# Miniprotein binders against a2bj90: the designs that were tried, part 198

Target 1, 235 residues: a2bj90
Amino acid sequence: MSRSARRKTSALNTVLRVVEVFASIQGEGPFTGTYSVFVRLAGCNLRCPFCDTRYAWSLEAGKPLGVEELVEEIARYEPSLVVITGGEPLLQRHPLNSLVEGLESLGLRVQLETNGILPAPARDEQLWRVYHVVSPKDVPVRVPGAKLHPSWVDYARATGRAWFKFLVANEQHVREVAEYVAKLGIPRSRVYIMPLTPEKLDMKELLELHSRIASLAVKWRLNFSPRLHLLVQLP
Below, E stands for the ipSAE of ESMFold2; O stands for the ipSAE of OpenDDE; V2 stands for 0.75 times the mean of E and O plus 0.25 times the DockQ between their complexes.

## First folded at step 23 (miniprotein)

Design VZ2 (at its last look DockQ between E and O 0.84; V2 from the best seeds 0.87)
Fold by ESMFold2, look of step 23:
Structure VZ2 (fold): chain B 235 residues (1-235), chain A 99 residues (1-99)
Amino acid sequence: as target 1 above (235 residues)
Amino acid sequence: SEMLRIAKIYQRAAERARRKGDYDKAVYYLYLVAELALEKGDLELAIEYLEKAAEIAQRANLRQLEALVYDLLARVYEALGDKEKAEEYRRKAEEIREG
């Protein structure tokens, strides 16, 4: 009975505040098009004016879920990729590492989405082994207090498991991204620019934004990220 | 032109946000319209949208966004050759960031 009680107690001590779990496609960045399960964690350390997931800002928006329960739920979808997003997932770093451990024990590929303010994973963290798409919010979109932690560049170089994705609205933004990544020593092959897309655009508006930013990506020799899920009307 | 169509996309998004009470979105999208206007060289249009954005930011007490709007107003007046107004707006932005 001690073994059973011990397992129950550890599950209760490893809890994530989760806003939603759902299947869709990864619509952004290097894994665009992949059948994915999204785990949206509650809480964010930013209040970006353009945020399209404001419902995840507050930690109280999340339901407490045990890591073991969450791993089982995710596994039932049979995903090709598990995308951990939020808010800012690294605000729940300790139980997040436990979730990653559980997912990796089942052979599931994991990608984290982060604004990069909190430090990159240490070598002894389970998060060290997952893929990361880092979306800095200080340049070019100028969110105060959103400075990218320098460890993300070191992590990307050491592991090859991080990419940097920037929201842009115009060519001046793209120029600023190019200068920023050059200064930090981030190679162009790791850089994506993505159209800053307001809510409730019709298809013509979505195409115009995508077309403009894609053209700029070619001009500036950067990778382009769509927001594919919006184009195909998936969550 | 392509620039005008894109500017209208953000303009409509700003109005939708304002109607919903999402004033930070409204200010930010107006700021983006102004950036596009500046990129096109339409400095009068840029000022028009930035003054509207500043008014909304002030009323909604969005200090960080207000400072951002003043930064761009300074750039627009610099492009106009009005050094006095450019300096005025740079000081306004700095005062907000210090306070």
Scores: ipSAE 0.883, ipTM 0.944, lowest interface PAE 0.6, mean pLDDT 93
Fold by OpenDDE base, look of step 23:
Structure VZ2 (fold): chain B 235 residues (1-235), chain A 99 residues (1-99)
Amino acid sequence: as target 1 above (235 residues)
Amino acid sequence: SEMLRIAKIYQRAAERARRKGDYDKAVYYLYLVAELALEKGDLELAIEYLEKAAEIAQRANLRQLEALVYDLLARVYEALGDKEKAEEYRRKAEEIREG
């Protein structure tokens, strides 16, 4: 058995803590409308007050799944995109690189969603090749303990495979985002603003928040991210 | 106004969170209502919501959210021209972060 075959088999035997796997439409960011399989990983390094996936905060909330088994499960859905999300997926960086290798070997496109606190992928990681949507929690939402790792700006510049999605509630938040991305040298074409939506809104309330933030996105010349899955009542 | 409708959405969400015992969410949504009030220029309403947010944060021992509330109180009092109260709330926020 070649050294390459042994490395592939050892990488495929890694275990992820997975909360859920489901098929839906990507509702957010640059891939909105894409038929996707979502892999929600367990564990988070934040405790955002507005988090709608609190059940994923503990690593123990996830079931242990082998990377090979998970690749086979995902492939059965014939997805146009695989979305790796959760609490914070990069807490499971090592087995996550193995998962990405498996998915890419099948020709599947992968998008990671991250809070951007942990370092961006290095060039030797499988994660370097995938798409990333970074959701900073320091600006403007000021989550305690949140800070964007500077390596994400460098990764975005080097690869063109990163976007930044900011939660906003008002025009002051949109201003703060505009100033923040200008200071960091992030192109506006890579910036999305998304409404901060409380749970259990009615459709009228949900549309009111979307309408306001979409109008502000046009005014401030930023991209708008809907929460499309909430608008169309998908998971 | 549109801003008043949005403020009411977050206010109702805060009250739902409080009733469930999600005190961190309740504090944060009251904080967002106060930011909307401040943006509208209703500084008195901003103070009312921030005082309520601070009370909930203190009772629930949510120190980091309490400090966030105090930062916004300092900004509101600065906008009112009350420099003494603005500095008081800055110090209160700093004491939480240094402790």
Scores: ipSAE 0.886, ipTM 0.948, lowest interface PAE 0.5, mean pLDDT 94
ESMFold2 (binder alone), look of step 23: mean pLDDT 86; pTM 0.842

Design VZ3 (at its last read DockQ between E and O 0.91; V2 from the best seeds 0.91)
Fold by OpenDDE base, last read:
Structure VZ3 (fold): chain B 235 residues (1-235), chain A 99 residues (1-99)
Amino acid sequence: as target 1 above (235 residues)
Amino acid sequence: SEFLRIAKIYQRAAERAMRKGDYDKAVYYLYLVAELAEEKGDLELAIEYLEKAAEIAQRANLRQLEALVYDLLARVYEALGDKEKAEEYRRKAEEIREG
C-alpha cells in the first residue's frame, strides 16, 4: 500500500460529519439526569416515520469537523457525560473510534446512542470501552429495513456496558418487547421502554403518554425511560 | 377514557403531519391509532383508521408502510372471523415485499 493510500485512509479516520454540538441533560435511558454534551452525527441507515431528527438523515446535513477540534470543543463544556447520537453514529465508525480515544484520554465518560442495525464494537475498537444504549427499530415499532444485529446481545453480556431502549405506544408493544428480550436472553435489568412521543405535544399530552408507559413498565417489570429533556423543556 | 385520550394524541399528530406533507408520519400515526383500537377490541374502528392509512400510503407511494398497514388489516380481519379478507390483505402485503 502506497504512502498516499495510508495518508488518505488516515484522513478518512479523523473527520466526522457533525450536525450539532450542544450541552443539555441526558433525558433518556440509564444516564437520565446527567449533565451531558450531545454530539449529533449526520447520516442514517433508516427513515423512521416518527423520527424527530430528520434533518440529520443526510450526511450532507453535517459539517466536516476534525476529531481533535471536536474533542477540544466538547472538553470546554466540562461534561459529566459525552453522548454521541445522530441519525446513526456507527455509519462513521472509523473517525468515531478516534473521537472516543480522544475523549477517553481526557477521562470523559462516553455514551453512544445507536439503532443496533450495524455490528456491535469489536474488542480492538475504542468503541468497545464506552457505554451503549441500543434502540432497536424492528421490535415493536416495525420500521422497514430495521433488524437488531445479534452481536449487540453478545456485547451486552460480555461487557455489561449496553442497555436496550425500546420505543412503545401501547400495551401490545410492551408485551412484544418482553417476549423479544426473553427470547434473546437479554436480562430485564438492561431493558428500558420509552414512550413514542409525536412532535409538538403540549405538556398535558406529553405527561399522559409518560404516565401510561410508566404504568406499563411497572406492570411488565421493565425499566422506564422518560424523555426528561422534553418534560423540563431542554434541548 | 384513557384510550380515547391517547388515540386523540396520535390522531392529532397524524393530522399535523398531513398538513406538513409528512405522509409517512401521518400513515404511521394512523397505524398507531388502529393498534390502540385493536387493543380496546374496537376492530371496526381499527379498520377505519387502517383503510385511511392505506389510502394515504398508496397515494404517496409509501409501499413498505402500505405493507405494514396490510399486515394489521389481515390480523384485524382474522380476529373478526373474516378469513377471506384476512387472506386478501396478506397477499397484498406479500406482493409489496416480493416486488
Scores: ipSAE 0.909, ipTM 0.960, lowest interface PAE 0.5, mean pLDDT 95
Fold by ESMFold2, last read:
Structure VZ3 (fold): chain B 235 residues (1-235), chain A 99 residues (1-99)
Amino acid sequence: as target 1 above (235 residues)
Amino acid sequence: SEFLRIAKIYQRAAERAMRKGDYDKAVYYLYLVAELAEEKGDLELAIEYLEKAAEIAQRANLRQLEALVYDLLARVYEALGDKEKAEEYRRKAEEIREG
């Protein structure tokens, strides 16, 4: 087979295990408020006790979708941003790179959400060119085995396309984040703290957590991430 | 106070998690209540919540979370001046992580 034929055959044979595809707003991090299509990939390399998307933990939770079909489905929504999330999307790294290639060929902007355990993209990966919001789970929330791969800091410095978002519940957590990012050389402008938010909170409880963590963000000179989709009751 | 309101949010979340059988969430949220109590300086309240969390973790065989709870118990007992119990809980946590 020619190089071109092998590429087409690979794209046709490339499959992602997808839990759900839906339109909503990006509720967290630097792109908060953006009209987005979310692609939730199956599989996760963590079992965080506070996870609110446990239905995506197993690869079996995903249905196989061809990359080209998925690109066409996403494009029909006319999104301002395509958010690839999961579980942990980098567990499906190879077909994910194919998806990114297809989306970028249509001029669609892509953001990945990752726990950062697996390495950052290499320069020759399609994922190199997209935006990344990295959410480490070892500090401050202490999930075992959740160590941030050091390549994410190098990637952020080289490209300017990565931000770091930390779940926090109290000021000691915020102090730990501040010390952690300073030690790693991550500038404050790239760091978001976000309230660790249990399920099924009423609006008063949601606002209370947001207010507390936002005040701490100001005190510690870090960016604040809401969980806007919860406040406006969107998925 | 703000502390009490925030702590109650996590306490109620732990209760909801218990009713759903999500014992890992319950343990983790009680752990967060204990961290908030520690932050306020109420070390006895922190121990109360951590002992509840430990019992649930043991019953549900949640070894990594049990070790996490023991870490905080050790820290709280150290702050309380009970070095014997602090070392006891450090050892308990180490034993879980070692095995």
Scores: ipSAE 0.900, ipTM 0.952, lowest interface PAE 0.5, mean pLDDT 93
ESMFold2, look of step 23: ipSAE 0.898; ipTM 0.950
ESMFold2 (binder alone), look of step 23: mean pLDDT 87; pTM 0.853
OpenDDE base, look of step 23: ipSAE 0.904; ipTM 0.958
ESMFold2, fold request of step 24: ipSAE 0.878, 0.882, 0.889; ipTM 0.944, 0.941, 0.946
ESMFold2 (binder alone), fold request of step 24: mean pLDDT 88, 88, 88; pTM 0.863, 0.859, 0.856
OpenDDE base, fold request of step 24: ipSAE 0.906, 0.909, 0.909; ipTM 0.959, 0.960, 0.961
ESMFold2, last read: ipSAE 0.892, 0.893; ipTM 0.949, 0.948
ESMFold2 (binder alone), last read: mean pLDDT 88, 88, 88; pTM 0.862, 0.862, 0.865
OpenDDE base, last read: ipSAE 0.907, 0.908; ipTM 0.960, 0.960

Design VZ4 (at its last look DockQ between E and O 0.84; V2 from the best seeds 0.88)
Fold by OpenDDE base, look of step 23:
Structure VZ4 (fold): chain B 235 residues (1-235), chain A 99 residues (1-99)
Amino acid sequence: as target 1 above (235 residues)
Amino acid sequence: SEFLRIAKIYQRAAERALRKGDYDKAVYYLYLVAELAEEKGDLELAIEYLEKAAEIAQRANLRQLEALVYDLLARVYEALGDKEKAEEYRRKAEEIREG
């Protein structure tokens, strides 16, 4: 296949459906506290009852944006990290690989947030090189239709560039996470538990949930993910 | 108690969801209150919240969440020693998932 045919196939995968682009602090997972640009992609393969970004569920909620234009927009913020999130970013896998290529060419670090239902990156994808925070929705929160794709465990073992962030509301959830990751052979050092926080909590309620889950994280020897952006009132 | 504080957070969230017509969110937050009640050993309170969650799920045709509620009802009734009701709710959950 000629160099021209590879360029034409790359040209068809150059548009993303984007809900929003904004600068903030990464509030969650292993990169908590990092000055980040967030790219929220449109479309999701789940309908989590507790989702706080329901406006991103439809692909039509996103505007079409060229990869080159999006790279230029992100670069203007001089981010320490680019966080690709949304509904489910991997629904736009092809143009997302092109975005990652563009960002990495500028020396920008990239983190993907995914629900882990779709297969992990293959070795020939640009996505193979980035950091991934996988948030399973089967355990313990039992979202209908959620199942962690087994390839994420293999990817984590092969690359060391994946972490698993679980939503938890009680100690039974923390136990189930501990059992689940043990069964899958995921090292505890790669596991985060995060409080499941309803919308429109006051600061006292928000701190109460954080305090409880942080204490359980210590008890169960798991990492704790805050929702730091909510605690400091950032987007 | 810590339990009552956390349970009240999710209860208030369920009530807010109901007022907005977010029935899926309401059912799920009531389910989380029931799990907290189960963790505390207040199985009667767990049943009360799960029955309310099931009623809302049925009215809103939220079949998959209804099945999730029935799974927890089955577990709670088994813990109470009511094997007949536990089996009834297991069957109800299975019927939803097979249909």
Scores: ipSAE 0.903, ipTM 0.958, lowest interface PAE 0.5, mean pLDDT 95
Fold by ESMFold2, look of step 23:
Structure VZ4 (fold): chain B 235 residues (1-235), chain A 99 residues (1-99)
Amino acid sequence: as target 1 above (235 residues)
Amino acid sequence: SEFLRIAKIYQRAAERALRKGDYDKAVYYLYLVAELAEEKGDLELAIEYLEKAAEIAQRANLRQLEALVYDLLARVYEALGDKEKAEEYRRKAEEIREG
């Protein structure tokens, strides 16, 4: 198909409201250390007091970008992983599925970051086949209205493509996570605890938090997630 | 002593948040300091931080965070054996959540 015809055919694509696209290292969770392109989608269904990306809360913070153009921009970076994040990316579920289709057609690996309030992907969604890191905000950090949708546990069991990452600040939080995941039947191998990290910490403070939470991860036999990008000063 | 170093990190983060006008962050970080104090068994220190957090939340009209602070105050007073105060703070949190 000609360039003109391809653009006309792609005019059936949806658009996404995108805050930023940038290359960096995935600093958190099971893919820590991977050269990645991050796509930050606008809009969030939470207003967490500790949020470090408040600029993505409003849908209006994003610019409308066509999915085809976005796929081409992402591909130019030659990423090892495409990380879809936000706000809450599942607020734009339909066009997000179109983006995933385009990325997968190029053989690109995709990971979604979600707070898990909206349901997990259905079998007929393109999102069904990508990786998910689910970060519940009800337990232990107590954000109101942030209950994890139960379909994420079912999805994780059915596919093996979901991991659960919890912000923690102390041992009480870690105990709550351990009890929570046990009650839901989430195996420890799929669970990460990560230090709740305020902005603008110096390196000594960052290392102290990492050391404390890592020690707790060993004690409670849970996986530890760093915030590696902070330690190496990347976005 | 380790808890003092970690608590200080969140305390300084709360101070930075106050200077920037990020009152919800400030309240939340003070709440975390109080949780650390509770974990170490310093219940009086926990109350001091929670009372400061409540004052900021009230002044900034941060109702959901104010209720969260009252939840922890209730738990701390329960641990102190002051069941009357514990129930008082539970009611205050409920009043905020019900409107």
Scores: ipSAE 0.893, ipTM 0.948, lowest interface PAE 0.6, mean pLDDT 93
ESMFold2 (binder alone), look of step 23: mean pLDDT 87; pTM 0.848

Design VZ5 (at its last look DockQ between E and O 0.88; V2 from the best seeds 0.88)
Fold by ESMFold2, look of step 23:
Structure VZ5 (fold): chain B 235 residues (1-235), chain A 98 residues (1-98)
Amino acid sequence: as target 1 above (235 residues)
Amino acid sequence: SEFLRIAKIYQRAAERARRKGDYDKAVYYLYLVAELALEKGDLELAIEYLEKAAEIAQRANLRQLEALVYDLLARVYEALGDKEKAEEYRRKAEEIKE
């Protein structure tokens, strides 16, 4: 490749603004229990009052990291799963697709966590091939401006690579989730309810919330998501 | 009972958030306590927590959360049979959302 072509390749948007990279377990959703590396991207298009990662809201909270450097760092952990989270990772869509390409070239499995406001991946994006856990924030938790983009339902139907995870605090919330997913045509097998968990709960409080929401999941025939990392005191 | 234990979890979380100055969390957790009270038919308790949440939201200039609180107050007053107050709070919420 000529020197000019190498410079043009380097002029592509190859940096991500990254808040943190760390090893832990995936504590939520369909991949619960998997040894994972988490990549928390800066920036969010929401200001949820219950957010437990408010330090990632501002794009300025992230350090610029080159995609190639980041791939190498992630690979050194030898993860079973790479979880891309944030803020809202799709705010950095272009370099995120580059990161996914690098991770996939090493055979690393990738899962994205998103609030679903921005559109689902197109077929020609590297993100098309990864797993997605979509957490709508309009229903039942009523965050303004948090409408799920309809392309996520189409994407889930076309690929089978998306699941929908809802924070709930009570049975009325679970009823609202059930009505919402039925209206959108999302099968129950793809739906998780998860306890809305304030910070700094003791173990007894954590177990009480988990027990209540798990009982509701059984009653309403929905999947239950723990927050396992909280129960085992991992980041 | 289970209701009381769950409600106390969110009540304590709201108080911790208020003391730390995390007023958006405090308002939201009080809103959740009120939803639980409404679910169990304790309408007076629901109003008590929602009025506290509204005061905090007003003081902290949290307009979107204030509207959320007014929407639930409207539902509580509808359940009480007070259509006049229910419509008053629906109008207050709509005014913020304009």
Scores: ipSAE 0.891, ipTM 0.948, lowest interface PAE 0.5, mean pLDDT 92
Fold by OpenDDE base, look of step 23:
Structure VZ5 (fold): chain B 235 residues (1-235), chain A 98 residues (1-98)
Amino acid sequence: as target 1 above (235 residues)
Amino acid sequence: SEFLRIAKIYQRAAERARRKGDYDKAVYYLYLVAELALEKGDLELAIEYLEKAAEIAQRANLRQLEALVYDLLARVYEALGDKEKAEEYRRKAEEIKE
């Protein structure tokens, strides 16, 4: 057996804690509108007060799934994109690299959603090759214990495969985002602002929040991320 | 006004959270209402919501969110010119962070 075959077999036997796998439309960030399979991983290093996926906070909330089995499950949906999300996917960094290797071997595009607290991928990780949407929780939303790891700025500059998506509720938040990204040297073309939406809004309330933040995005010359899945009533 | 509509969205969300026992969410949404009030220059309304947020945070032992509320209270009182209350809330926030 070649060294390559042994590496593939060891990577395929790695286990992830998975909360759910489902097909939908990517509703957020640079890939909005893309037919996607979502893999929600279990465990989070934050406790955001506004989190709508609290059921994913514990590692025990996920079922153990083999990487090979998960790749086969994802492939059956024929996705245009695989979105790895969860609590914080990078808490399962080792098996996640194996998952990415499996998905890329099938020619599938992969996007990671992360809170940016853990270090960005290194050059030797499979994660280095995928797209990343980093959602900082320090600015402007000031989640306790949140801090953007500086390596994400370096990764974005080196690869061009990272975007930064900020939750905002008001114009002061948009200002703070603009100042923060300027200070870090993040290009505005890589910055998205997204409305912070409470759960169980009616469509009128949801549209009003979107309209306000979209107008602020234009005013401040930032990209706007909708929550399209909520607007069209998809998962 | 647009402000009042948006503020009412977060206020209603805070009330729903409180009724469910999601006190962290309730505190945070009241905090967002206070930030909106501050953006409109309604400092009295900002204080009212922050005091309510602080009370819930304290009762629920949400120390880090309590400190976040106190940091904003300090800034609001500083904007009002009440340096004594601004310093009081700054100290209260620091005592939680230590």
Scores: ipSAE 0.882, ipTM 0.946, lowest interface PAE 0.5, mean pLDDT 94
ESMFold2 (binder alone), look of step 23: mean pLDDT 86; pTM 0.841

